# Designs tried in a protein design chat: VH-VL binders against Lysosomal-trafficking regulator (mv). Part 4

Target 1, 99 residues: Lysosomal-trafficking regulator (mv), of Drosophila melanogaster (Fruit fly) (q9w060r2686to2784)
Amino acid sequence: SLNSQILYNFAAKFLPVDGEIEGEIIITDLKLYFLATYRCRYFNVNCDIANITEIWLKRYQHQETAFEILLDTNKSLFFSLQNADDWKIMREVFCDKIV

## First folded at step 16 (VH-VL)

Design y1 (from x6 with heavy chain S30T P62Q)
Fold by OpenDDE, look of step 18:
Structure y1 (fold): chain C 99 residues (1-99), chain A 121 residues (1-121), chain B 111 residues (1-111)
Amino acid sequence: as target 1 above (99 residues)
Amino acid sequence: EVQLVESGAEVKKPGSSVKVSCKASGYTFTYYAIAWVRQAPGQGPEWMGGIIPWFGTPKYAQKFQGRVTITADDFAGTVYMELSSLRSEDTAMYYCARHSLYTGDEAFDIWGKGTTVTVSS
Amino acid sequence: QSVLTQPPSVSAAPGQKVTISCSGSSSNIGNDYVSWYQQLPGTAPKLLIYDNNKRPSGIPDRFSGSKSGTSATLGITGLQTGDEANYYCGTWDSSTDAGVVFGGGTKLTVL
């Protein structure tokens, strides 16, 4: 499914309601992917960048390393970056969507 | 105790639909997926599809694509399987089964007791 | 008819060793881990082996698994009367019809 050019790669956690999933965020020219560090072919978290309406910086475990992606479908994706410095890149890439 | 509790036996007519429920308890939903596996009398298990409850995107076997719908109630810890356009060949024991996201989609470590679905005129 | 091929039946006396084969292809066993299940009469399948040769908690070391190429094998040593059951192999198939696939099953009879 990764057919577009990869621009960035971040170590991250996907944050569902009752847990956390370790993996990496991959940003292409068209999509944002999250690849989990486990063996499940059901798990396919991704979104079209064009469908992202807002990105909010959030706190996770008392650190400002998380962010929430709001989609035009009224759904959202909650992530936490393993490296806080990667947020600087996120801000640059999605500057028009950062709230 | 980890367990999967399935709904009761169903008797359906051809052309109708059946919806079976599977309530999971005793573990954290996040790290497991629930699959539906049926077994016709005298036959081996047949995988129908599965879902990660909190993620909500199911995957279906090609054989059942368009005829099966798997959903989840994240808060109730319940996964549902609805099979439409029932035919006599759909008569089987329907199991829900858990597999860990870390041990692969091919290993089901917890099984429900199964729900008998009988399709007859 | 099943994607994975198992012998229909095997038999042995108590205390003996039996092996159950599971044959597949490059799109399934050749690419993915194999699991084995025991199904006693009137019960749901029970996981015996995962990741080709790993045992879940509670499974005795009498049960073993191996994989080579496109084939897998379940080994049962010290056969007990309680081992009489149907045994199924399973894995993921990455062909056009991608999904979990099972063998046709092997009926183990303890003589």
Scores: ipSAE 0.455, ipTM 0.863, lowest interface PAE 1.3, mean pLDDT 93
Fold by OpenDDE, look of step 20:
Parts: C-alpha cells; sequence; structure tokens
Structure y1 (fold): chain C 99 residues (1-99), chain A 121 residues (1-121), chain B 111 residues (1-111)
C-alpha cells in the first residue's frame, strides 16, 4: 500500500533475468514501488529506501536508461526508464537518498 | 506443452502437516502466478492463496492465515503449498492453477490435475 | 455461504439457451472482472470466460459472459449434452478479507 507521499512517478520496466515487465516506479519518502501494468495482485516489487546500499547505472538494449538497485540483503532490482529526463531525476534522487 | 504437475495423493492424520508440490513447465515461469485452490467433496472451489515466482510475497486467504505456507523454487519451476494442523474438514482435492499477469487473479487458465488430501484418524 | 450467489441448478433441452446468474456486491463483482469455469465430473475446473466476456482459445462462441452492476451472467446457446457440468463464477473480492472468491456453483442438466 502507498501510505506515504508520492514524490516521483516514472514510466519504467522491471527487468528480471528472463524478460521485462512494463509499469511505473513510484518513489515515496520511505520506499520505492514498482507497479506493473499487469493485473496480478501477487506482484509486489518494492524496497525501503533505507535498505538501498548501491545504485549501479546500467545499459539496457544499448541505451543508458537502466539502473540496478542493490539492497542490504544482497538482492538487487534491475529497472529501465523510458524517459531520459526521468533518468536524470532518478540519479539525483537516489544520490541524495543514499548519501 | 503447458502443464502443471502436482504431487501424489496424501493420507494424513489430524494435527499433522501436508506439503503438496506443483511443477510448472512449458512456459516462462516468471510471467505467471500460481494459486492454490481446494475443493471439498460436493463443494465449490475455495481459494487458499497464491504466489508469483521471483517477484512476490505469497498472499493467503484470511481463513488459512497462519496455517498455510506457499513457497516457490524458482529454479525448479515448482510451487509448494504446506498446510499444517490438519483437520477432517481439510479433506479435499487440492489444485494448483496458473494465472497470467495479463488477466485478473480470478482467471485461472491452466489447472493441475489435483492432489487428493485425506485427513482421517 | 459462498460470497457469490449462484442458482443451485438449471436445466434445458438440447439446442436451447440457458443463463446462469452470479450475484455479488460492490466489493467484488461490482469492482473487478468476473471469470467463469466449467467443471466436468472428475476433472479440474476449466476456464470458460475471463474479463467478464472474453473467451480463451478453444472455447466456442456458444459460451458468453456479461456483467452489470454487481451481477454477472453466463450464457450458453445451442445447449449440448456435453455441457452438462457444474459452473462456477469467480472474481476478486477487495474487502478486508481480500482474495479470490467463487460462487457456490450451478449444476446444469441437459434434459
Amino acid sequence: as target 1 above (99 residues)
Amino acid sequence: EVQLVESGAEVKKPGSSVKVSCKASGYTFTYYAIAWVRQAPGQGPEWMGGIIPWFGTPKYAQKFQGRVTITADDFAGTVYMELSSLRSEDTAMYYCARHSLYTGDEAFDIWGKGTTVTVSS
Amino acid sequence: QSVLTQPPSVSAAPGQKVTISCSGSSSNIGNDYVSWYQQLPGTAPKLLIYDNNKRPSGIPDRFSGSKSGTSATLGITGLQTGDEANYYCGTWDSSTDAGVVFGGGTKLTVL
């Protein structure tokens, strides 16, 4: 559930090992959510911002539009943003949050 | 061929636990959720819960909260359902069923053949 | 007992049309898509209709679905003897006890 104020909303793809899932990234004060365009209520990709240890900028389909979030659990989330402007904002937001 | 293969029939005593497996094959495992639906004799289907491999925490029906555990072996393409503290009323056919991410969680397009679980003293 | 209410049974002669109703509330049918399932004796349920009125591949157009308000209806035209089965509606309930809910089932008898 989204119980905190939404700060950012990015059109994005979640990139599992075997494909891509279209949706949006929602960033609040405390958490990052990925909401898929799909209609599965079992699908729940989110993380606490406080648990993010590293952000790695990545290429996806030969474009610098992707990033990987590394969590303190050693799990990672791989995303690609659709808009270049959102990419810039994303870098700024996460640089600020994990400093 | 898309199929869900469930483990064999189980006969259990009251108070014990049962773990049923559901092996999925013939499709991309990560783009579908697996639900467990049971059906007691002469009754309609009853949703127990579900999970999407890789991406999610299992969701349970409130009726089974604390008594059911759904897990996934993502690499083996297998989903498990464990039901504890068995009682006679748990006697039923237990189905695993697939739900596409593109449809509602109420639309199960592929079903296993079911696993009969009999609970008797 | 079931969250969704179906008539216990319906019957018709071959070639006729039958309708099976499914009544719910604003927290389920009124808010989410409805699916329909056919269950032949000794078999697992089979998806007939999803998203209120869509047919999966392999389901003949004799089967149709509709939804209005908090109720859904399954229609079967050109009734065949092979259609004799139990039919269940299903949807998502968004109440406090959120989850998939099914109707109590309707037994269709072909006379």
Scores: ipSAE 0.453, ipTM 0.856, lowest interface PAE 1.3, mean pLDDT 92
Fold by ESMFold2, look of step 20:
Structure y1 (fold): chain C 99 residues (1-99), chain A 121 residues (1-121), chain B 111 residues (1-111)
Amino acid sequence: as target 1 above (99 residues)
Amino acid sequence: EVQLVESGAEVKKPGSSVKVSCKASGYTFTYYAIAWVRQAPGQGPEWMGGIIPWFGTPKYAQKFQGRVTITADDFAGTVYMELSSLRSEDTAMYYCARHSLYTGDEAFDIWGKGTTVTVSS
Amino acid sequence: QSVLTQPPSVSAAPGQKVTISCSGSSSNIGNDYVSWYQQLPGTAPKLLIYDNNKRPSGIPDRFSGSKSGTSATLGITGLQTGDEANYYCGTWDSSTDAGVVFGGGTKLTVL
């Protein structure tokens, strides 16, 4: 769970249709978490990395800093990373899932 | 129109459970939180917990932890609240209410009309 | 007693101004945003104020909110007969996992 070995943490935004929720993505050996820093206390998202089937690289605000994660439940999660270095690391770490 | 509609009123015996539904319409269901708030006769509102339907991770008020279960069905556009081990003090009007993920978890901009749960012997 | 304390009632004539107080603590109003609700008889609560002092669309500017320290205030100017209702403050309480807490309510009577 979250006390597992943390491999990466990235400043990120979750991107619903008409807004942004600021937070961080935390990646462990088993899970990907999004932990919101905004005052919505029940916005807490996680998934098992094994359940991620595809990752689609996307643009956000005309910059290639976003990605959409497709889960094996047919749900998808849309995020942007605030740092280009973190986005490059994301591409390298999850290259086997990128379409 | 943006609308939340709770299921019909229920009369229950002590020790039983009740499951109330909240049907959402007129907005993008998955991007707003839905909370359950009850109001006993002559009293102020009382928050029970909430859920973000897309993510399915509920948050409960500690007072109700262990007795309340909140779930969402994205396809049906519906949130459910189940309250177990009912007592007469659980007699109240039960509302579902939504809030934006951007304004805060205490700012409920849309409320259902409410449904009565009556617990009596 | 409610975590947030409100006067049980207030009264004023049409056209006058009223204020409704909401007293809390550093674990709620002192660190978090305050919302206000109007509840007309036999109806659900309706959001009047969020983020301490902001009005949703459709709420007239004679409704106002403010916050100082661990207290919040709802102001209603140009009082109308249709304003007769119960009014509740709400905020997040972080002292335990209590979550969203509401005041006990203030009944506004238009004389």
Scores: ipSAE 0.243, ipTM 0.759, lowest interface PAE 2.9, mean pLDDT 87
Fold by ESMFold2, look of step 23:
Order: C-alpha cells, then structure tokens, then sequence
Structure y1 (fold): chain C 99 residues (1-99), chain A 121 residues (1-121), chain B 111 residues (1-111)
C-alpha cells in the first residue's frame, strides 16, 4: 500500500465534522494517504489519486492552508497543512483538480 | 442509549476460524472507533486491533497480524472480527469496545457484554 | 508477563483508602495518557478514569487517578464492599507499534 515511491510527506490535520486529528499526508505517484500520529493512531485515510474528482481550497484558522477533496464516491475529506509552503506544493501537484 | 452487542458464543476446533459480530446502536457509528479486546480466564485484557468505520482501514496488534481481520458495515452499524488458524490459547472472552476519536485510543468508554470463544478438540 | 506491571492484589477495610499502582516505561505511561478500568465479577470492564485523572459521567469522586514519570496510580477512598473487583490500567505503547496495552490486573478485596 505504501510501496509506491513517496513524493511528499506533509504535517497535517484531518478535519472531520467537529474536531481535528493530527497526522501526516503522504503523496505517492498513485495515492494520497493520511496517517494519524497522535491519540487516534489507527485512524488512516487511503485513496487513489485517480478517484479524486475535485479539490476546493479553503482557509483554516484564518490561514490559506486547507483543502477539501471530493472522491468519485461523493465522500469528501477535509485537511489542513501545517506549513504554507506545503500548501503551495499541494496546489501545484493537483492543479488540474482544483475548482 | 449507547450499546454494543456481540454475537453468540462459539465452540471451535483448532485450525478453524471464527467470526464475531458487534452491533452498535444509539450513537453516530462513524464518529467512534471500535476495537476488539480479549481476555483469557484469570488474565488481563489484550487488545487485538480496531477500526474506524468511516475509513474501513483497521489496525492490528502485531501479535495478531496475519490471523485477524476486522471489517465494518456502515449501513448495518456492525463491526466484525475474524480470527483464523485457531489454537487452544485463543480460548477467551472477546469484547468489542469503542473509543472517541478525540479523547484517546486507550480510553474505551463503552464495552459489550463479551462473547466466549472456546477452542477445543 | 504484561508490559504494564500492577500488584496482583490489595486489600483494605470498608471505609478506608487504597491505592493501586501501574508501572510502565517511557514508551507508554511516560509519554501517553492512562486509563483505568473496574471489572466486577462476571462483568465487562468499565471505564473509571481517562486522560490520567478524569472521571466519566457517573463515576464518583471517591475514584481518582494520577501519573508521575512512568507510573500511574488509582486511588479509591471510602471503600465499599461493592468495590471488590479487578482493576486494570491501560495506555498506548509506542515501542515497535504495539498499540493499546493493559496491565495484568489488581484484585481488590474489601475485608
């Protein structure tokens, strides 16, 4: 599952409806992962990049550091990145999917 | 009213498999993790692994990696645990238990009553 | 042998106080939160303490928890015969991705 070459590894938070889960986003040539690293450490997200249909750029805590992805199953996932530089890389890597 | 209800007791032969279900009710199923914890007579609890139903990706204790499979059915509000290649040491009470995604992965606030799995020839 | 060490038994008279210890390491208690469980005879474990020292709704303040270094302590005051049970500590252990670990348990006898 993580056998693809890792291209990026960002400190991030997954943002469910009413909370935050700290972890990291890992991007490979084929997949996007979120791996929780604190308090809920078996919380993992795994999706094929090909299944991402739309990405919406968002603010979180008054910073342009977040995004919401929509999957082809109509599920959506909301993340914030810890660093603005990582958020800029996210924009460039997925520019064709951003709405 | 929050409840977890395990399926009925099982008696199995060594080398076979068992699949136990845990029906969750009275709360938003997707916002909590469900774990499986077993307890042999006279011993402390032993965490086997858990799953967050929203994502469907389980995590297993290293001891059980390769023998245990945990899955969730979001529509049925049910989590399953299958333990394969059973041996006599697997005889225990098996509990499902939940924890909040935010209060800690070590704090199980609701437990089922447990179900017995007996492995005997 | 469990990762977390508890005394196998403790006893005290009704109305008295008892403490139950849980000894671990820097890979668990030293860096993570501790929970405590009561298991009455013939029943499932019940959460008494989470986040080292917090009580869920419905747990009386006779039950308390604390943590220092790599050890945690459950305190029970005003002992009642209904407190006779097994008590377990639990936490996350980060060594070699072990996950949730529990102590071997302490049987409390109320004389």
Amino acid sequence: as target 1 above (99 residues)
Amino acid sequence: EVQLVESGAEVKKPGSSVKVSCKASGYTFTYYAIAWVRQAPGQGPEWMGGIIPWFGTPKYAQKFQGRVTITADDFAGTVYMELSSLRSEDTAMYYCARHSLYTGDEAFDIWGKGTTVTVSS
Amino acid sequence: QSVLTQPPSVSAAPGQKVTISCSGSSSNIGNDYVSWYQQLPGTAPKLLIYDNNKRPSGIPDRFSGSKSGTSATLGITGLQTGDEANYYCGTWDSSTDAGVVFGGGTKLTVL
Scores: ipSAE 0.109, ipTM 0.726, lowest interface PAE 4.5, mean pLDDT 86
Fold by OpenDDE, look of step 16:
Structure y1 (fold): chain C 99 residues (1-99), chain A 121 residues (1-121), chain B 111 residues (1-111)
Amino acid sequence: as target 1 above (99 residues)
Amino acid sequence: EVQLVESGAEVKKPGSSVKVSCKASGYTFTYYAIAWVRQAPGQGPEWMGGIIPWFGTPKYAQKFQGRVTITADDFAGTVYMELSSLRSEDTAMYYCARHSLYTGDEAFDIWGKGTTVTVSS
Amino acid sequence: QSVLTQPPSVSAAPGQKVTISCSGSSSNIGNDYVSWYQQLPGTAPKLLIYDNNKRPSGIPDRFSGSKSGTSATLGITGLQTGDEANYYCGTWDSSTDAGVVFGGGTKLTVL
């Protein structure tokens, strides 16, 4: 389903209400994907970037490495990035969405 | 007690659709995926697809792609499987089964008792 | 016809040991963890082994699993009459039609 050009790839954790899932965020020109690293083939969260209404920067484990994506459907996706550089890139890429 | 409670037996005509429900209880719903596995008489289990409640999009076996729809009511803790364009070969016991998000997808540790779906003219 | 191949049947007397093989390929058993299920007549499958050789709670240690290459094996020692059932292996297949796959099943008869 990754039929668009990949622009960025971030090591990340998806943060459901309870727990965390290790994987990667893939950003294309049109969509954001999260793919689990292993063991869960059902877990490939994605959203159209165009449907992102807001991004909230958040702390995870007392570090400013997380962010929550709000979608126009009132759904949200909560992620934590593993690398500081990726965090910086993420903020730059989605600067217009960051509240 | 952890359990998956499925809806009752169904008798359907060819060409119709059936929707089976699976209510999960006794555990944190979001930690597990629910898969649908059917078993025709005298045959082995056949994976149809599955879904992760709240976050996931359903994944289907290609054999059923376009004919099966798996949905979840997160608040009701219920997963549904709808199979359309039924044919006699769809006659089977339909199980919902649980597997952890943090272990292999191939391990179904909790099963419903199954829903018999009979397709006949 | 099943993606995973099992012997159609095995049999042994009470107290004996039996093994059930499950043969796959590099896209399934060779690449992922194997689970085993017991299905008693008229019941849903029951998980016996996961992650190749791990037992869920409540499963006695006379059930064991192993994996080597593209094959897996279920071992049952101290065979009991209550072990008479169908046994299925299962795993994830990473081929084009990615998904969970099961063996054709092995009917275990306790003589």
Scores: ipSAE 0.273, ipTM 0.823, lowest interface PAE 2.1, mean pLDDT 92

Design y1 (from x6 with heavy chain S30T P62Q)
Fold by OpenDDE, fold request of step 19:
Structure y1 (fold): chain C 99 residues (1-99), chain A 121 residues (1-121), chain B 111 residues (1-111)
Amino acid sequence: as target 1 above (99 residues)
Amino acid sequence: EVQLVESGAEVKKPGSSVKVSCKASGYTFTYYAIAWVRQAPGQGPEWMGGIIPWFGTPKYAQKFQGRVTITADDFAGTVYMELSSLRSEDTAMYYCARHSLYTGDEAFDIWGKGTTVTVSS
Amino acid sequence: QSVLTQPPSVSAAPGQKVTISCSGSSSNIGNDYVSWYQQLPGTAPKLLIYDNNKRPSGIPDRFSGSKSGTSATLGITGLQTGDEANYYCGTWDSSTDAGVVFGGGTKLTVL
């Protein structure tokens, strides 16, 4: 469940090693969540924005719509946005972390 | 071909731990979860917990919280279940089972052959 | 002992129809989808029905499922000798101890 005010909502794909998962990125004042469009109750992809060290803009399927979030734990989350407007907003929101 | 291959039978003493492995192959791991379900002799199945390999965050049944640990070696396609502080009532067949992320968590379409764990003094 | 309640046994002659009930509560069957499993002697359970009434590939239409309120039912028509097995219902329980729960099982004997 979300414990903070939702600031942004992006249609996105989560990109693990060998596939893609459709869903939404939810950005609150403190956290980034990914809500998948499937039923599994085990799924849990999120991070504290404060723990984001870098964001790398990436290419996915020949489009400049993806980005990788690097965390202070040396883990990373790879996403692809589906809307150009959301991409613009994402870059503005996280401009200080984009390398 | 999709298959789940489990490790061999185990015989353990009370108070010890057992770790069972389940090697998955033949499908894309991203879209499936692996659960552990045990079955004592003459009893019905009992769900212990599950994990999505690439995400590494397991869900446990409350009954086994603090005593069971489910982990995954994503590159090896292997999921593990470790049960500690074994008791005689832990004697059972231990199955790993797959379900799609797009179906219910209770809909296990592929099962391993099971691993017999016997706890005896 | 099981969260979901099933009759211990049912029996019928070949060609007949049988039904197996599964009763739960508002925190499980009342709110979530039900699956059914067949377990032949010495084998792992096999998924027969998911999402209350859907059949996986390879499952014949002799097997059917339904749900109403806090109860679910498995139907088997054209009973065959090979259908002799234990049958289990399963669902998600959303109580404080959330997780997958199963019935105690029903032994089906083909007379």
Scores: ipSAE 0.568, ipTM 0.900, lowest interface PAE 1.0, mean pLDDT 94
Fold by ESMFold2, fold request of step 19:
Structure y1 (fold): chain C 99 residues (1-99), chain A 121 residues (1-121), chain B 111 residues (1-111)
Amino acid sequence: as target 1 above (99 residues)
Amino acid sequence: EVQLVESGAEVKKPGSSVKVSCKASGYTFTYYAIAWVRQAPGQGPEWMGGIIPWFGTPKYAQKFQGRVTITADDFAGTVYMELSSLRSEDTAMYYCARHSLYTGDEAFDIWGKGTTVTVSS
Amino acid sequence: QSVLTQPPSVSAAPGQKVTISCSGSSSNIGNDYVSWYQQLPGTAPKLLIYDNNKRPSGIPDRFSGSKSGTSATLGITGLQTGDEANYYCGTWDSSTDAGVVFGGGTKLTVL
């Protein structure tokens, strides 16, 4: 079996066009996951960190707590973190990808 | 007007495959799950699996794992279901059905009219 | 045969009330939300009840849902001849990753 470890977890909302999905961002050594809290069995968002091309800092509800993550497929994911300290940590962890 | 429209009826031989399409219109296609549900004559519905087109990873009922493939084409606004190694018991009405990301249950609020797949010699 | 058990048929006269049961287990109804569907002859199922007891827009309030333990109930009051249909319960089953499961259906006859 291979070792895998969780490095960070952040309480977050995934922000589709017209709603909020509560959950948790989980960051491992190689991957980023979003694990939704409510019971949508199809919701399975993850990506390799290496496939993240850009991260754009954004406001959500007039607070600087959000990110738009652009993937190498030209898809983007929009999240808002619920803890300001976690937002600062996320910025430091991904500083090389922030535009 | 929100609509789901399946492709036309098909007659297939045992051992072959069928691919059914579901064209969605009237809503933001990429953020709603589309599921495939079949119904044999005189029986209740049977969930086969589904996909959220934006995320691209389908989920399958264990019974169909390995025989069913569900894919989405965002440009066409269409979800496809391919069922392989067809058997006579696969003869059924096949529906596509939608549920919202914004509810926690797999309640299907919009259904297509269905399409018949008949497996016979 | 079905993971969710429904009576095969029920009947009542116009104006009366009827209850349709759906029995499951802790791996489905006991821990998950229940939905109900009406299927008129020759048509696709139509959602009547979601989240155990909520009605979508356009469903009259004479349709109701409830659950208790591992069992769910669809209630129909003021029965009309247009209510003659098959009725199915549905929910998520977590025991074997079976996914969404439906009952075998209940044929409602309005005499």
Scores: ipSAE 0.077, ipTM 0.707, lowest interface PAE 5.0, mean pLDDT 85
Fold by ESMFold2, fold request of step 19:
Structure y1 (fold): chain C 99 residues (1-99), chain A 121 residues (1-121), chain B 111 residues (1-111)
Amino acid sequence: as target 1 above (99 residues)
Amino acid sequence: EVQLVESGAEVKKPGSSVKVSCKASGYTFTYYAIAWVRQAPGQGPEWMGGIIPWFGTPKYAQKFQGRVTITADDFAGTVYMELSSLRSEDTAMYYCARHSLYTGDEAFDIWGKGTTVTVSS
Amino acid sequence: QSVLTQPPSVSAAPGQKVTISCSGSSSNIGNDYVSWYQQLPGTAPKLLIYDNNKRPSGIPDRFSGSKSGTSATLGITGLQTGDEANYYCGTWDSSTDAGVVFGGGTKLTVL
């Protein structure tokens, strides 16, 4: 849940197959959440940080601001951050998982 | 043209299951959810649950939890609703309806024509 | 039964005004947006009002919505015989995992 200690909060886009969704990434000591700006109660994107096996750095719209998170279930989550400073912080926070 | 088309009417016996399809066309799925709403004769609509097709994780009304399954086939542009352990009180018109993820999950802007499910001995 | 209460019927003559109420609670209307639907005989519901008071494209301005506290109101002016239908309010209910809830409906008769 979001009652853990919040360590980081980044403006981001979640990138499904054929679109993009505005929101924010929230990182706690145990979980990564994506909170969309939607008014929809069906939308719930999160993962346990311990279940992240790899992170792949990616381009989105010709910019190196994106990353793909691979989970131990072989499911992946694809995000793009709003600015380069947040992207650098994300790389430092998860440096041990980046391929 | 934006449209939702449900599968044909069904007559079922008590204790069986029914699976209704909803083919969606004419819009981009990313920005919309599909819900199933039923309406028994002489009564108001009743929301059963919904799904964001590209996301694949449904939300169910608690009344139907354990009896309803909503799935999506993004390739076919189709959402399915399966209702199990049918009773006579499940006799109703079943609609699929969409809502924009931006205007809220209570604002259904496009509805199918509906399909009748009749449960009788 | 329904957590949203509507009068079962209302009537008025052509050209007159009518209002249809929808009464709920703080777990729904009080803290969530209200939508209104028209259901003509033998047809699917049609969205008339969303976000309490906004009209989708193609809905004439003689249809209006408002919300005060835990109650919502649909207003219809300049009644036409084609407005004869059932009208439903809808909103999200957070007090249980019911999700979207609708009123029982109001039958409008235009005499």
Scores: ipSAE 0.280, ipTM 0.755, lowest interface PAE 2.8, mean pLDDT 88
Fold by OpenDDE, look of step 21:
Structure y1 (fold): chain C 99 residues (1-99), chain A 121 residues (1-121), chain B 111 residues (1-111)
Amino acid sequence: as target 1 above (99 residues)
Amino acid sequence: EVQLVESGAEVKKPGSSVKVSCKASGYTFTYYAIAWVRQAPGQGPEWMGGIIPWFGTPKYAQKFQGRVTITADDFAGTVYMELSSLRSEDTAMYYCARHSLYTGDEAFDIWGKGTTVTVSS
Amino acid sequence: QSVLTQPPSVSAAPGQKVTISCSGSSSNIGNDYVSWYQQLPGTAPKLLIYDNNKRPSGIPDRFSGSKSGTSATLGITGLQTGDEANYYCGTWDSSTDAGVVFGGGTKLTVL
């Protein structure tokens, strides 16, 4: 649940192995959420920012707009941002975790 | 082969709890939602809630809020549904069903065979 | 009691066409995609139609779906004895009590 103060929200795509899901990334002081825009009303991805061990900047569709979040549980999340400004903000916010 | 294997039939007393398991196999567990849908004798399906394994938070039907808990063992590829404070009206076949993340939440393409839960004094 | 309303039963002879209606409201069928399920006796429901009119792999084209306004329709042509089953529509309801909702079901009898 979104029980913390929202700091950022980005238009984004969640990128599983076999497709993409449109939605938005919501960043609070404690968590990162992904909420699907359509069709998946109970599809939400979240992680504690404290549990993020690494963030890898990635390419998606030949554009440097994606990133992969690695968690301490060895799970990972792959996202693509649709806005270049949001991408810049994301890199600034998580600069300490970007590998 | 893609399949959902549910746990065995349950017979419970009123006021007790039941926990049904649904083991998924034959596909990438992470990228499908699992919903629980029950069906009382002679009635239509009733959606109870669902969960996206791995990263998701469960969603519950309002009717079952506070009484149902859906969890996932991501590594075991298993989703659980626990229903508490059982009453006779909870007697039903309980199905787990798969929902693709790329289709509507109402499109369940794979179903388990169901778990019969009987609540009787 | 069901959020979506279906006729309790329909019947037709082999080879004929039948339609099963599913009526809802603006908060469900009016806003979201409709799915249809076939349930044979003693079996789990089987996805028949999704996204209003799409057929999963393995579903013959004699099964069709359509949606207009707050209503959906399942069409079955070339009716076969094996089509005798219960049919359910389903969709998402975006009302305050949001969730997946199903119709009450339609018993199809092949005469």
Scores: ipSAE 0.280, ipTM 0.827, lowest interface PAE 2.5, mean pLDDT 92
Fold by OpenDDE, look of step 23:
Structure y1 (fold): chain C 99 residues (1-99), chain A 121 residues (1-121), chain B 111 residues (1-111)
Amino acid sequence: as target 1 above (99 residues)
Amino acid sequence: EVQLVESGAEVKKPGSSVKVSCKASGYTFTYYAIAWVRQAPGQGPEWMGGIIPWFGTPKYAQKFQGRVTITADDFAGTVYMELSSLRSEDTAMYYCARHSLYTGDEAFDIWGKGTTVTVSS
Amino acid sequence: QSVLTQPPSVSAAPGQKVTISCSGSSSNIGNDYVSWYQQLPGTAPKLLIYDNNKRPSGIPDRFSGSKSGTSATLGITGLQTGDEANYYCGTWDSSTDAGVVFGGGTKLTVL
């Protein structure tokens, strides 16, 4: 559930090792969500931004559109943003966590 | 071999809780959803909810909201389903089933053999 | 009572063709892919068709699926005695109570 104020909404792909899932990233003041657009209704990523330890900027299909979120649980989430402007915004929002 | 191994049959009293386990093996546990589907005698399958291990939060059918809890032990490759406040109507075969992230939530390609849960006084 | 409606039973002789219908609404079959499952007596359901008309590995081409509007159909040709089972359709329902929904099942009897 979205209990915090939505600050950003990005069209994105979640990038597991063997494919991609289209959806959207929703950033609130406290949390980051990923909601699948279709075919994966179980996939609702919900993580506290405070638990994000690092963000690595990545390339996806040779484009600088992706990033990997590292969590304090040693889990990581790999995303690609569909809009280059959103990617810039993302970098600004999480500048303190980007390594 | 890809398989889902469920825990053994359960006999419970009304009002108690049951926790069924589903151990996945033979494939990468990550990014495959595990759903729980039960089937009462003589009836069709009924989806209870599901979870994607590691990153997902469980989703429940509204019918079971507040009474079912689905959890995952990511390292053990095991998903659990706990149903509380059991009643006779909960007597059923409880299946765990794997859902591919690429074949739709409605397509379960791997099923456990099921766990019989009997609720009786 | 089931969200998806199936005929309770169908029957045919070996070698014949049978079809099993699955009727839903715009919030389920109308919007999402349909899957079909075969359940032999005393066994767990087995995926026969996914994404309306795709067969998993190991499923013979005697089994086919189609979807039109808010209805789906499972076709079985060259009916064999081993096909006697219950068949269920399933899909995602995007209504208020969103989730996976199944049909009530169709008992296929091979005469």
Scores: ipSAE 0.439, ipTM 0.868, lowest interface PAE 1.4, mean pLDDT 93

